# VH-VL binders against FYVE, RhoGEF and PH domain-containing protein 5 (Fgd5): the designs that were tried, part 6

Target 1, 194 residues: FYVE, RhoGEF and PH domain-containing protein 5 (Fgd5), of Mus musculus (Mouse) (q80uz0r647to840)
Amino acid sequence: RALVIAQELLSSEKAYVQMLQHLSLDFHGAVLRALENVEQEGREPLAQEELRQGLRELPAICDLHQGILESLEQRLGDCGEGQPQVADIFLAREQEFEHHAAHILQFDRYLGLLAESCLLSPRLATTVREFEQSSQGGGQSMKHRMLRVVQRLFQYQVLLTDYLNNLCPDSAEYDNTQSALTLISKVTDRANES
Below, E stands for the ipSAE of ESMFold2; O stands for the ipSAE of OpenDDE; V2 stands for 0.75 times the mean of E and O plus 0.25 times the DockQ between their complexes.

## First folded at step 1 (VH-VL)

Design o11 (framework fv_ofatumumab)
Fold by ESMFold2-Fast, scan of step 1:
Structure o11 (fold): chain C 194 residues (1-194), chain A 126 residues (1-126), chain B 107 residues (1-107)
Amino acid sequence: as target 1 above (194 residues)
Amino acid sequence: EVQLVESGGGLVQPGRSLRLSCAASGFTFSDYAMHWVRQAPGKGLEWVSTISWNSGYIGYADSVKGRFTISRDNAKKSLYLQMNSLRAEDTALYYCAKDRGYSYGLWSDYYYMDVWGQGTTVTVSS
Amino acid sequence: EIVLTQSPATLSLSPGERATLSCRASQSVSSYLAWYQQKPGQAPRLLIYDASNRATGIPARFSGSGSGTDFTLTISSLEPEDFAVYYCQQYSNYPLTFGQGTRLEIK
């Protein structure tokens, strides 16, 4: 059962990275360009800068998860019928999680700022709508995609907890998974809310 | 063992109300979004409603919006569907289904459904 | 809402033959597509998720492929128990939607 959960972690990471790549490569640039030379009446410059700054974090967040995906693919592709070992993939990225967790947890706020910006800028609203409806944009709601950025850290907690509960308590993987859960919980707690 | 058991279906007249229940067991109910999916006699599957793990995110199909209310009780590991102003076209087998993906925070990351109940039949007829 | 169109509506084949079922989305759903099998009197059973990944316990003869708007479910060699109705479902966009189904029947 532990292997099945590890495979779920891998398959969900694949889907997540594909979404992040489209959001980072296609949407991020289009939104930032729409914001550059358009007056945002009624919005504070600081609020606009916060949205811009948050969206500029997408490539780095994508790189983090791309690395996790590659490690999971390599580890589980090599695993066969043996006990999976995936917890150290997260432990190896402790610094990256600590660095990016604050921005990741702000994505529900960035979604709110984006929605408000669309009300202030018909051009931005058109850009968002066109991206959502294009074949390259995947047809997914921007709300759905941006909220997944926040949800992924919490999904790691649930998946790793389920994984832990299906491991032998005496195994090294059990201890490493507890450490990984502690890491993820600690970074989400630190960057809880503004 | 992971299972979902629906109840509360029956024969009801148009314009009346009915409440469906779904009892969950064998998994951590509070960690998953839940869905109601219906199937009219001889027809295909139609998604009806979704509720996130903490009830913070709720969605409805346009055909039932304003008439149906989804709710859950995590302590009792139960899912509910309150159906008001029932119409003949609401006649269907109603399935309770577990979201495969984990639902965390206030928002559901909508996925596919990996566990389904047996369904409960609702017939709306005069 | 994203409309999923399945074809053919009915597919008549014999055991041992290869079955190919199609699902087309009105808009791109990326890889967020699942396939379900439903036998008479039973609840649907998840077969494939993320377009190509087999669910736990599903035989290797079932495979999924595709991305964007065009998806295929293939059963390499039909067994008697495979004659059922098959549904595709997208979870890319709200609301969640299902195809109308393809009925696989014995020739």
Scores: ipSAE 0.000, ipTM 0.455, lowest interface PAE 15.5, mean pLDDT 81

Design o6 (framework fv_ofatumumab)
Fold by ESMFold2-Fast, scan of step 1:
Structure o6 (fold): chain C 194 residues (1-194), chain A 118 residues (1-118), chain B 107 residues (1-107)
Amino acid sequence: as target 1 above (194 residues)
Amino acid sequence: EVQLVESGGGLVQPGRSLRLSCAASGFTFSDYAMHWVRQAPGKGLEWVSTISWNSGYIGYADSVKGRFTISRDNAKKSLYLQMNSLRAEDTALYYCARHYKGWYFDYWGQGTTVTVSS
Amino acid sequence: EIVLTQSPATLSLSPGERATLSCRASQSVSSYLAWYQQKPGQAPRLLIYDASNRATGIPARFSGSGSGTDFTLTISSLEPEDFAVYYCQQYSNYPLTFGQGTRLEIK
């Protein structure tokens, strides 16, 4: 059962990374160009700089999750039908999670800033709509995609908890999974500080 | 020549309501976001509320949220502030101000005085 | 919210002197800072936007500088009409906030 959950972690990480790559490579550039047009129209939104700063974090966040995906593919490929060992993938990236989590958890705020900017600029709204309707976007709203950036940390907690509950309590993987959950929870909670 | 003219201020008892108006001229009103900014006697400036050009975005200061309602009528080139449940601390000169690039205010009206007193 | 602190609270100078007014933000506002002048009984008037750009019709003696958290408004040679209250305002983050003001008065 643990293996099934680990495979779900892998498949969902693959879908998530694909979304992040599209968001980082295509959306980031298109939105920045549209924000420049809002500035030229004299309707620059209050939150423009904060939104630009947040979007600049996307490549680094993408790199973090790409690394997790590659490690999950290798680890689960190596275990075959045996017991998976995936918790240390997260533990090995403790510093990266601590560094990027604050930015990841602010994507709810960046979503609000983007929506605010779209209300002031029909051109920006059109750019966002065109990106949402692209084949790579699968017809999902920008709100849905940006929300997934925040939601992935919470999804890790859900998946790792389900994983933990299907492991032998005496195993090293059980202990490592508890440590990974502690890390993800601490990182998520830290975002609520000043 | 850009002009903003406020009206509707007056003396009012705590708990009552007032509606402020701002008449705009000399520019295409429907192209600009608008703001209300207030100044208590002898005090500094406090941002109160904003409304985008199409009323799609509306924001309020925490001190007035739930009590004040900003609105606009682009056909009449007018901005409004409905003030309910007025408190003594709402006593101020209320300015209508035009939004410009990045949310600073390039033109201001002369203001209308609101005094909340028992 | 971002708090803007202006100093000094009151500045007493004579016409012809240079005035330097400071505005400090509790966190970075990049260059999203404006300066306003207010004379008694009048509405505020925009002087400077984006930290250093002079608004239309504002005399060359007014200049702004700074970025991040520390900003300065300079009046190179005071004229009698410049004695007023000056406010800084940030538009980097919601809610919009103003400094408490610096009163420039004749010595």
Scores: ipSAE 0.000, ipTM 0.436, lowest interface PAE 15.0, mean pLDDT 81

Design o7 (framework fv_ofatumumab; at its last look DockQ between E and O 0.03; V2 from the best seeds 0.00; counts 0 for: pae E 14.1 > 2, placed apart)
Fold by ESMFold2, look of step 2:
Structure o7 (fold): chain C 194 residues (1-194), chain A 119 residues (1-119), chain B 107 residues (1-107)
Amino acid sequence: as target 1 above (194 residues)
Amino acid sequence: EVQLVESGGGLVQPGRSLRLSCAASGFTFSDYAMHWVRQAPGKGLEWVSTISWNSGYIGYADSVKGRFTISRDNAKKSLYLQMNSLRAEDTALYYCAKGYRSLWYFDLWGQGTTVTVSS
Amino acid sequence: EIVLTQSPATLSLSPGERATLSCRASQSVSSYLAWYQQKPGQAPRLLIYDASNRATGIPARFSGSGSGTDFTLTISSLEPEDFAVYYCQQYSNYPLTFGQGTRLEIK
């Protein structure tokens, strides 16, 4: 049952990276171009600068999670026997993970900033809607996608807790999974300081 | 203990330079935007400059633009303000202030360092 | 530049009374408004952020309200330590600006 949960961690990470790649390569460029017009005509340049800074973090966030995905694929790709080993993938990236977490957790605020900016700029609202309706947008609302950026850390908590509950308590993987959960909880606790 | 400690203030003649420093402790400095805010004697608060966590966004008040340079060293947990071509109206108590992540309100302040510019 | 105008300039009240301080913005700042307290010889202290949220460690007697251009700080029952200068600050638009302050003094 541990293996099943580890495979769910892999498949959900794959979906998350695909979403991040789409946002990072396609959407953030379109939004940044639309915000250039709002800067000229809008009334909230600080909110727009904050949104741009947050969106410019997407490539680095994507790189982190691409690395996690690649490690998960390598670790789980050929194994049908024995207890899986995935917790060290997170522990190996402890410093990177803690560094980027503050920016990941601001994405629900960026959702609010985007919504406010769309109310003030019909052009930006049209750009977002057109992206959502394209095949590149995948049919999901942009609000849903930006919420997913925030929620991934909490999803790790759920998945790794379930994983832990299906490991032998005397195993190294159990100890490593506890350490990974401690890392993620430390990061999400920093977010609750907001 | 979470704190900000400013230093580098003093008495200088107009046209000269000073470099202010702010040492941070007790929090992860590299996660936060940092700011300088000044208060002339007997006057209110005036924002001077802002620098984002990665130095990607920097802002200045019009009164100091071109003369002051904000910078940070995240490895040393330090914020700096290079103040060139100082004028009498730059006389103030200069506070170092911490933003909350990329936000521009100030949840932690130092006690300030005094800059006096007079001939 | 967004100008913040605080009123009254001076408010004289006794301990136990309710204080109401006003801040008006020359343009909408949405909810991007903070309130600070400054006691003589001390640095400012954050009281309220995002118009209505109390900062960590701020007593419940402090509350903020408003959105857009008109904001209010209310102290429901004044304590002796509350007599100080209060500033509002907007972070909606560059440059960041403060109000001129309201001095809350003991009657």
Scores: ipSAE 0.000, ipTM 0.503, lowest interface PAE 14.1, mean pLDDT 81
Fold by ESMFold2-Fast, scan of step 1:
Structure o7 (fold): chain C 194 residues (1-194), chain A 119 residues (1-119), chain B 107 residues (1-107)
Amino acid sequence: as target 1 above (194 residues)
Amino acid sequence: EVQLVESGGGLVQPGRSLRLSCAASGFTFSDYAMHWVRQAPGKGLEWVSTISWNSGYIGYADSVKGRFTISRDNAKKSLYLQMNSLRAEDTALYYCAKGYRSLWYFDLWGQGTTVTVSS
Amino acid sequence: EIVLTQSPATLSLSPGERATLSCRASQSVSSYLAWYQQKPGQAPRLLIYDASNRATGIPARFSGSGSGTDFTLTISSLEPEDFAVYYCQQYSNYPLTFGQGTRLEIK
């Protein structure tokens, strides 16, 4: 059933946004502050600057997904037992997805940069450990949390494909879902081009 | 097609200014860091300046710091280099280059624009 | 700044031979090293990044190895189009620096 799959999309988006908010609001600022303390004029490690710039994308990525979450909550609340209309939520955000695609897909690289930066900065290593051990973080590794940023795009492909297969082929939602899948596929394919 | 096209080079007297432009096409310009790299006649490559995709990071070679300003316009898909107080040693072919999977190495280069600083 | 020294300055070989080009850093750059090819009158072309990863579209005969201060670019069997100048570049520390280049010329 299409509605059940749309509800799974909403449920998983809630969990994802909660994780992004913790990265964006709690971790991002602490990491940037820790990285500043290891810099010296003319000798700054460029790996940490690449990590810093990647992490600066988190607030905008968080805003994108917060908007998706709010739209999903409204649409699925309003449709009752009727056919959901969710595909245009993604289509309305085409430019934002295209803008953030390259940065989202590099979060596995940022994990490596974070690990190396921790070797240079005991302060950063402590910040990472404290974030991992927070009760709201549930003891999950930083590797798991940052990989979720990349994995969410691939999860959209799976969920939207299952959703499409449960829609009437003659519906506008079917056509819009095909367009949304094309957009998400284009965004994820951009990683392979890079 | 995927390309970078530089313009704005020319012959200029020492102490004067030039503005270089680079027009990008065929890729999502706002996703990538952009760079200026120069090459003096018969010499090797020299990094000049870097700007991140959101302009949050800007770096310069010590030889140009305080004289050159890098900027970008993501809506226009354009990169710029404002060159002030030009010196004879700034004579070079200036390449516009795109970052690849990171800020710091260059997978796409323009054909270059020649800057000659001579009296 | 980190100084990159390439050797030899000039390497004379024939098509079909194996080419080995060296790049040495004045201090550790970890694996933050790229290799470029430049033909006369042309812009440089990225070959290798992160010391050993081939860029998109680069033939399998090109390979990179090394870490820390000692790096090697290998061309397993030279084709006529491979005769060019090769540059290494580090991106470990500001400022970004290039080696002086190795000229690969036909014998």
Scores: ipSAE 0.020, ipTM 0.603, lowest interface PAE 7.5, mean pLDDT 84
Fold by OpenDDE, look of step 2:
Structure o7 (fold): chain C 194 residues (1-194), chain A 119 residues (1-119), chain B 107 residues (1-107)
Amino acid sequence: as target 1 above (194 residues)
Amino acid sequence: EVQLVESGGGLVQPGRSLRLSCAASGFTFSDYAMHWVRQAPGKGLEWVSTISWNSGYIGYADSVKGRFTISRDNAKKSLYLQMNSLRAEDTALYYCAKGYRSLWYFDLWGQGTTVTVSS
Amino acid sequence: EIVLTQSPATLSLSPGERATLSCRASQSVSSYLAWYQQKPGQAPRLLIYDASNRATGIPARFSGSGSGTDFTLTISSLEPEDFAVYYCQQYSNYPLTFGQGTRLEIK
């Protein structure tokens, strides 16, 4: 059953990464270009820079999860390992999860800035609207899509907990999974500090 | 059937212009970045230009920057490459290529259209 | 730009043998690397994306590995149809760049 849960982790990670890639590459790129136009018009350069900084976490988060996905695929994919090991995938990336913390802490601020910037720039507004209407996003609002990034951490908590409950307590994987859960919890707890 | 069909290639003299077209079918064209990649005779692949799904991002290789213009019409499911000030080194088979979602690898290629620049 | 260097330039092998192709990046491309196969007179075909994921319809004998700057395409047991030119391509940064290619020829 632990394997089944790990497979679910992999499956959900694939879907998540696809969404995240869309955010990181298409949306981020389009927004940055639109912001350049706003800057050329001499409108609120400091606010724009702050927005840019806030959105910069998306590519980093995307890279993190791309790595996680690759590792999961390697261990659970066609090569078929007898005993799956997934906990260390998270532990090895502890520092990268700080981008999630940053995302959470800056969430309200950069969404507010984005909204304000959209009011000032029809081009940016159009860009965001078109992105929201994109079939790849399922028509979800930008806010909801950004929240999905945060929600993934909670999904990890659930999945890893289930995984843990199906492991032998005397196994190394059990200990590592506990450590991974602690790691994820630390990141999510930072969100509560905001 | 998912496919890309290039057109507009031909023989031109240096300094002249050509406009390449790519017609897409079998997928939601407006959801994907599109690209031009060229291959000179007997040579490797060279990225030429990229346009994001909503034209929000456009990129060019340094070798064509200022001379080539990429554009798209999502309603017509068409990709274009306006090539101005053509040079002999622009001689190549030009491929239209589809990106995978927001990632810039190419999961679908056309058969290409040949551009020959010669005096 | 990120320069991708493929090695060897030419690889001569027989059907049934294992092929190992290398692609080295001048700087890290994370996992944003793809492999393509091109046969004479044909358009390139995507084999691997994100360094290690097989594209749809690609046989299991093809596998990709690596991250950062060093990548490998492996064909576990060569089939006659596998003799072609192989390109790596990074999509971490613009400009997008290809390796110069490895020609896999029949011995």
Scores: ipSAE 0.000, ipTM 0.539, lowest interface PAE 13.9, mean pLDDT 88
ESMFold2 (binder alone), look of step 2: mean pLDDT 94; pTM 0.952

Design o8 (framework fv_ofatumumab)
Fold by ESMFold2-Fast, scan of step 1:
Structure o8 (fold): chain C 194 residues (1-194), chain A 119 residues (1-119), chain B 107 residues (1-107)
Amino acid sequence: as target 1 above (194 residues)
Amino acid sequence: EVQLVESGGGLVQPGRSLRLSCAASGFTFSDYAMHWVRQAPGKGLEWVSTISWNSGYIGYADSVKGRFTISRDNAKKSLYLQMNSLRAEDTALYYCAREGYDWEYFDYWGQGTTVTVSS
Amino acid sequence: EIVLTQSPATLSLSPGERATLSCRASQSVSSYLAWYQQKPGQAPRLLIYDASNRATGIPARFSGSGSGTDFTLTISSLEPEDFAVYYCQQYSNYPLTFGQGTRLEIK
């Protein structure tokens, strides 16, 4: 049922946003400070600057998904057992998705740069390890968490496709969901371009 | 309430060994790196050793390297400092300290245990 | 190792006055600097971390500033309980190091 799939989208978005908040607020700041220390010792390679610049995009990505989560909560709360209207949540954020596509593309690469930086800085390696194992890190590897940034777009495609297949083809929501899928597909294709 | 309680200090002759313990309570011990910091009578603070949450990182001040060994038992919520080949200059009050959540500042300290190395 | 130099070694003031304590690092420590207060017979207490963030429970009269190599701890209006020894500590690099301390004493 369409509603069940929309509720699945909401519950998975809530879990995703929680992960992004931990990554953006706690880990990102600690990593930037550790990289700054390496620079002051005159030992930072170019790869660490690329990682630093990429990680600075996390707060904006977090804000995008926080907005999606809040909109999903409002829409599904308001509709009760009625037909959900969720596709325009994504369409309203077309510019934000387009803007972040270039940055999301690089998260696989940023994992390699993070691993390289950890080899150069025992302090950074300790920070990453301790964050992963802390209550805030939830025991998940940093690799898993950073990969979720790219993989969430693929999850949107799967969930929105299942949602579409459970909608009346003559409804406005069906048309809007097709448009949302086209948008997400474009962003996902760009994520796999490099 | 976070509490750190040191024990094991005492009077010991040069060349002998002593083992300090620190009992932690009021927080998830296994989530934090721990440190030993000492203070000689009438002097300032000197960092001695650190151990990360899982013992994966261990560090020592040059003055104690090769003589002291830091360890922890997360199940017992305890931190240890094994002090071998003690010298008169190791005479100090030894503090157990909890590392800040992100970095190596010390947000909680024990009251310390006194080590006196003398004949 | 990074050497931290505190000045003055001793500061004699009266309650109600402003205290300004300096800590200088031999090389940049960015903002990885903490301040501690120690009273006779007591363990040190964290006052400030990351150069300017006040620790939990620390009164608003305490403030920290600075970055790189030059740092300041300010007590805007001294209370009787503030007369103690103050230490700065860097955590930019191992070994972790402390300044020699500034003793704040009553005139």
Scores: ipSAE 0.000, ipTM 0.451, lowest interface PAE 15.5, mean pLDDT 81

Design o9 (framework fv_ofatumumab)
Fold by ESMFold2-Fast, scan of step 1:
Structure o9 (fold): chain C 194 residues (1-194), chain A 120 residues (1-120), chain B 107 residues (1-107)
Amino acid sequence: as target 1 above (194 residues)
Amino acid sequence: EVQLVESGGGLVQPGRSLRLSCAASGFTFSDYAMHWVRQAPGKGLEWVSTISWNSGYIGYADSVKGRFTISRDNAKKSLYLQMNSLRAEDTALYYCARDRYGFYYYMDVWGQGTTVTVSS
Amino acid sequence: EIVLTQSPATLSLSPGERATLSCRASQSVSSYLAWYQQKPGQAPRLLIYDASNRATGIPARFSGSGSGTDFTLTISSLEPEDFAVYYCQQYSNYPLTFGQGTRLEIK
């Protein structure tokens, strides 16, 4: 059972990384260029500037999750039918999670900023619509894609909790999973307070 | 028109170095991860290296790790592959290719390739 | 490293016939598989991605199917321009790997 949950963690991480790469590489660049065609002279809406600042964090967040994905693939490939060992993948990245916590949890706010910016820029609205119609992400709306950045931390809590409940309480993996859950919870709480 | 054009291939002796270039046009180069893929004469495709849009992430095939270096210049819309300590088995047509999702996925645009022959 | 094995190595058919090409992965790649076509003297061309999605500009006669370890590329009615080498590629696990190719030739 624990292995099944660990495999779900891997498959959902793969899908999440694909979405982050689309946002980080295709969408981010297109949005920045659309915003540059708006009138300048310090008249730029605060929402557009804040959106730009937030989107600049996407490549680093993408790299964090790419690393998690590769580690999960390695661990689950190596374990075969044995006991999975995945909790330390998160613990090894404690500093990276803490560094990106504020930006990760602000993506709900960035969605609001994106909506406001689209009202002020028909070009940006067109860019968002065209990316929603792209073949990447299977036709999922831009709102769903951006909300995944915030929701991934909550998904980790759900998946790691289910994983923990299917582990032997005497195992090192059980202890490490408790520590990983504490880390993810702390990161989530800290980002909400900032 | 979206295009990738490779250059810099040639005949080199084993142990020497060669630098390949790829010029991109018709798309925003700085938004895409890029790949080098090679094909030995009469053989199939082999992935060689990838670089993310900002050079923040770089990957290599085990066969070239420590010998090849991928790099990019977004202002010049160019991708590079510095090949050191060349071996006979590095003889191939080298393709520049654009990653559709950013990096570590599939290639939707390919150049015509540049030939590298490593021979005494 | 995930090994992709394509079969047959060579497939000899006539225009108008159906072609079925196989790609087998040494372990599950889910649906993270692409197909490429390479004509003599040309660069590879993306045909199918995510196992079954046709790339932009690719004719409807090309279709992909499968998931996990067993994948198929089907060309419903061969045109003269379809005789080429076909490669599968996985992007489920690092490093990226390609199959050895299936050569589709005129009978």
Scores: ipSAE 0.000, ipTM 0.447, lowest interface PAE 14.9, mean pLDDT 81

